# Ledger of designs, part 11: VH-VL binders against Imidazole glycerol phosphate synthase subunit HisH (hisH)

Target 1, 225 residues: Imidazole glycerol phosphate synthase subunit HisH (hisH), of Colwellia psychrerythraea (q47xb5)
Amino acid sequence: MTSAKNVIVDTGCANLSSVKFAVERLGFEVTITDDITIIQQAEKVIFPGVGSAKHAMKNIKAKNLEAALQGLTQPVLGFCLGMQLMTESSTEGKKSSTEGNNDDNTSHIVPCLNLIPTNVEPLKAQGNRLPHMGWNTLTQVSNHPIFKGISEGDYFYFVHSFAAPISEYTIASCEYGSTFSAAIAKDNFIGCQFHPERSSALGSKIIQNFLELDSTELNQELVNL

## First folded at step 9 (VH-VL; framework fv_ofatumumab)

Design B6 (from h27y with heavy chain S55A, light chain W94Y)
Fold by ESMFold2-Fast, scan of step 9:
Structure B6 (fold): chain C 225 residues (1-225), chain A 122 residues (1-122), chain B 107 residues (1-107)
Amino acid sequence: as target 1 above (225 residues)
Amino acid sequence: EVQLVESGGGLVQPGRSLRLSCAASGFTFDDYAMHWVRQAPGKGLEWVSTISWNAGYIGYADSVKGRFTISRDNAKKSLYLQMNSLRAEDTALYYCAKGPYDWVFGSYFDYWGQGTTVTVSS
Amino acid sequence: EIVLTQSPATLSLSPGERATLSCRASQSVYSYLAWYQQKPGQAPRLLIYDASNRATGIPARFSGSGSGTDFTLTISSLEPEDFAVYYCQQYDNYPYTFGQGTRLEIK
């Protein structure tokens, strides 16, 4: 039988190999797969992505992964798009029209996995250029286990034009014209808007913290932002 | 088979405008990001501009920002580059190129057209 | 911006020999590096993406390796049609940048 302790969900995106490399550099083995049984039996699941929520959800549905991902009980860590797919929806949709006299002729909403009850919306950059691209600091950091050894002011790599707002699920914040969720969490699902696999030693620390995480630590009381 | 066919190049005087077009076939055009890459005579490749599948994200090289405008028409399966305030340094072969997915971040170019020549000379 | 430096500028070899082409990045681009081949009068052709993956239809004699800042394109046994200019490209961040090219010429 095939088994894997650590899994990267194959979302069909270009960054899968770089995520695998980041994990392996830390001394962990990891398997890239879209096999439902292997994903469900893994101890840790990494859910990365680059690209649009629309394309990613199309791929997830085509691979019959939607229900499997929603039913995971082990720790799951999403990066960038992976975090966005964990929300209820993204406004990163396209305008469409319906035949007939429908007054609501447009939709900007892409339904996502609804693992964490928040939404992704356009970043309120207040005159700053979009996308938010490059290195930026975490302005507030909770005591969540993923942030062991990480402090306010630490730099991570971002590339995005959409963000989740501050909510009860926020475990780290960032400022770029406005304050947004740099990371969110609910139960076993953790998402980072930044790219740990591209954030140097500190990004490696996030990945290491996740891979060493005991699932019982996710039930501790968190300091909300 | 994927095909990209550029048109609209020519000889123009400095300060004038040209509009380049790229006709795509052989793939689902509105599922992919599209790009313009240029090559000056005897020189290397230079990325010019990029546009996501829905035109929601657009990027430009600093050398053309404010002068060039990328756009797409998914119904016509066409990509465009409106080039204003042309300079001698814009003289190049302009390639239409396809990205591997619908997003503009982290893109290489898996298919290229034959290019269209733009010469800016007085 | 990320600068890519290719070496050597020109490589003179005979058919049947092994070619090794280098690309160095001014900062880490992880595995976000592609290689292109350009023959005179033709558009560039994608050879390698994500540092080591061969594009569709590319012969097995072409291979890519490396990560971070140091990358290599290897052609294990040169065919006459391989004498061309080769470019590396990073897609880690904007602006997307290309190396200056290595010209592979016949002795």
Scores: ipSAE 0.006, ipTM 0.561, lowest interface PAE 9.0, mean pLDDT 86

Design B7 (from h27y with heavy chain W53S S55T)
Fold by ESMFold2-Fast, scan of step 9:
Structure B7 (fold): chain C 225 residues (1-225), chain A 122 residues (1-122), chain B 107 residues (1-107)
Amino acid sequence: as target 1 above (225 residues)
Amino acid sequence: EVQLVESGGGLVQPGRSLRLSCAASGFTFDDYAMHWVRQAPGKGLEWVSTISSNTGYIGYADSVKGRFTISRDNAKKSLYLQMNSLRAEDTALYYCAKGPYDWVFGSYFDYWGQGTTVTVSS
Amino acid sequence: EIVLTQSPATLSLSPGERATLSCRASQSVYSYLAWYQQKPGQAPRLLIYDASNRATGIPARFSGSGSGTDFTLTISSLEPEDFAVYYCQQYDNWPYTFGQGTRLEIK
């Protein structure tokens, strides 16, 4: 019915108010929606998520959003679970056996949207507590446009037990017992493992850089880490 | 409308303690970070301490680290500042201030109380 | 820490005149800068946040501009109630810091 320049995809998350407020604080208007037509016509799409990849993918399929999201050509920025859903798969659906007696309802690798060809695996925390919860620094930062004004050593807020490894799609890294992708990107799809909406001024820089992206900047060659 | 009311200030000898309180009304207290900012007589503003809405993140100015403790009671809609080992340079009007969202990084102060006076003197 | 320097320390003007107050940061704070007004015996009042956004209830005569290291607060036509002390504050990095203030006084 209505068009929106900036949208936040409603994947069934109850706590989208922080994301909406973070965008509005920067002087931008934004609409929370699960309407395929509004999402497809938007200039910028923010794709947040909380919970498990398995439940999120079930909701995406139930709302008929899977094909619509895969077909987006405008810039898309995912936060936390939203980043994980952009990958090929998450191993959080992998079966763990307590006694080996129940093979019914075995959880498998969870197929995701396959927008960025990497995978999400359990974080190798090397004895540190999971989830990785709290403030932590970016150890390496590429020259990707969303990182204008962001430097190595800058703090962002993380809450996760699963992570994408370092790959050719990594545009920022973080260390928590092992090094993982703090952010990944391919073409118009950009994902951050951290929560920009909860990372204060630094997170606001990420959101602002994204909302101010012009189409030519996404054609730049990514710097591998 | 948003209101913040500080109390607990007074005259105290160096090395002693005071506990400041701030009563909040007119907004959903547990959705916002809260802050203490002070102002010495005839001087400018100095940030003192900060606490996130979920109490998970707490920050302090270097001048008060190890001596002051910020806390909050979301059920009572109240913010506190426990001040130990007080020094003459802690003499100031102490303001309770509200952040614009739940996090403590990147915060400006959209509403302020009227302040409570702390005088540290022998 | 990021140091904010405000100039002039005192600005003497008459009602109806335009006031221009400056705040300079020792390093870039991007647009993460707020302006406050403080009247004698009162708490500070937020005027501007994110360098140029007017806070709720603030009259249109107040405007903010600038980015990086140089910021300006402008009052297009002074009203009697505008004579006060004005502070800038950066929130790009820890610790939060304020400028030393500019006192706006009646000429």
Scores: ipSAE 0.007, ipTM 0.495, lowest interface PAE 10.8, mean pLDDT 86

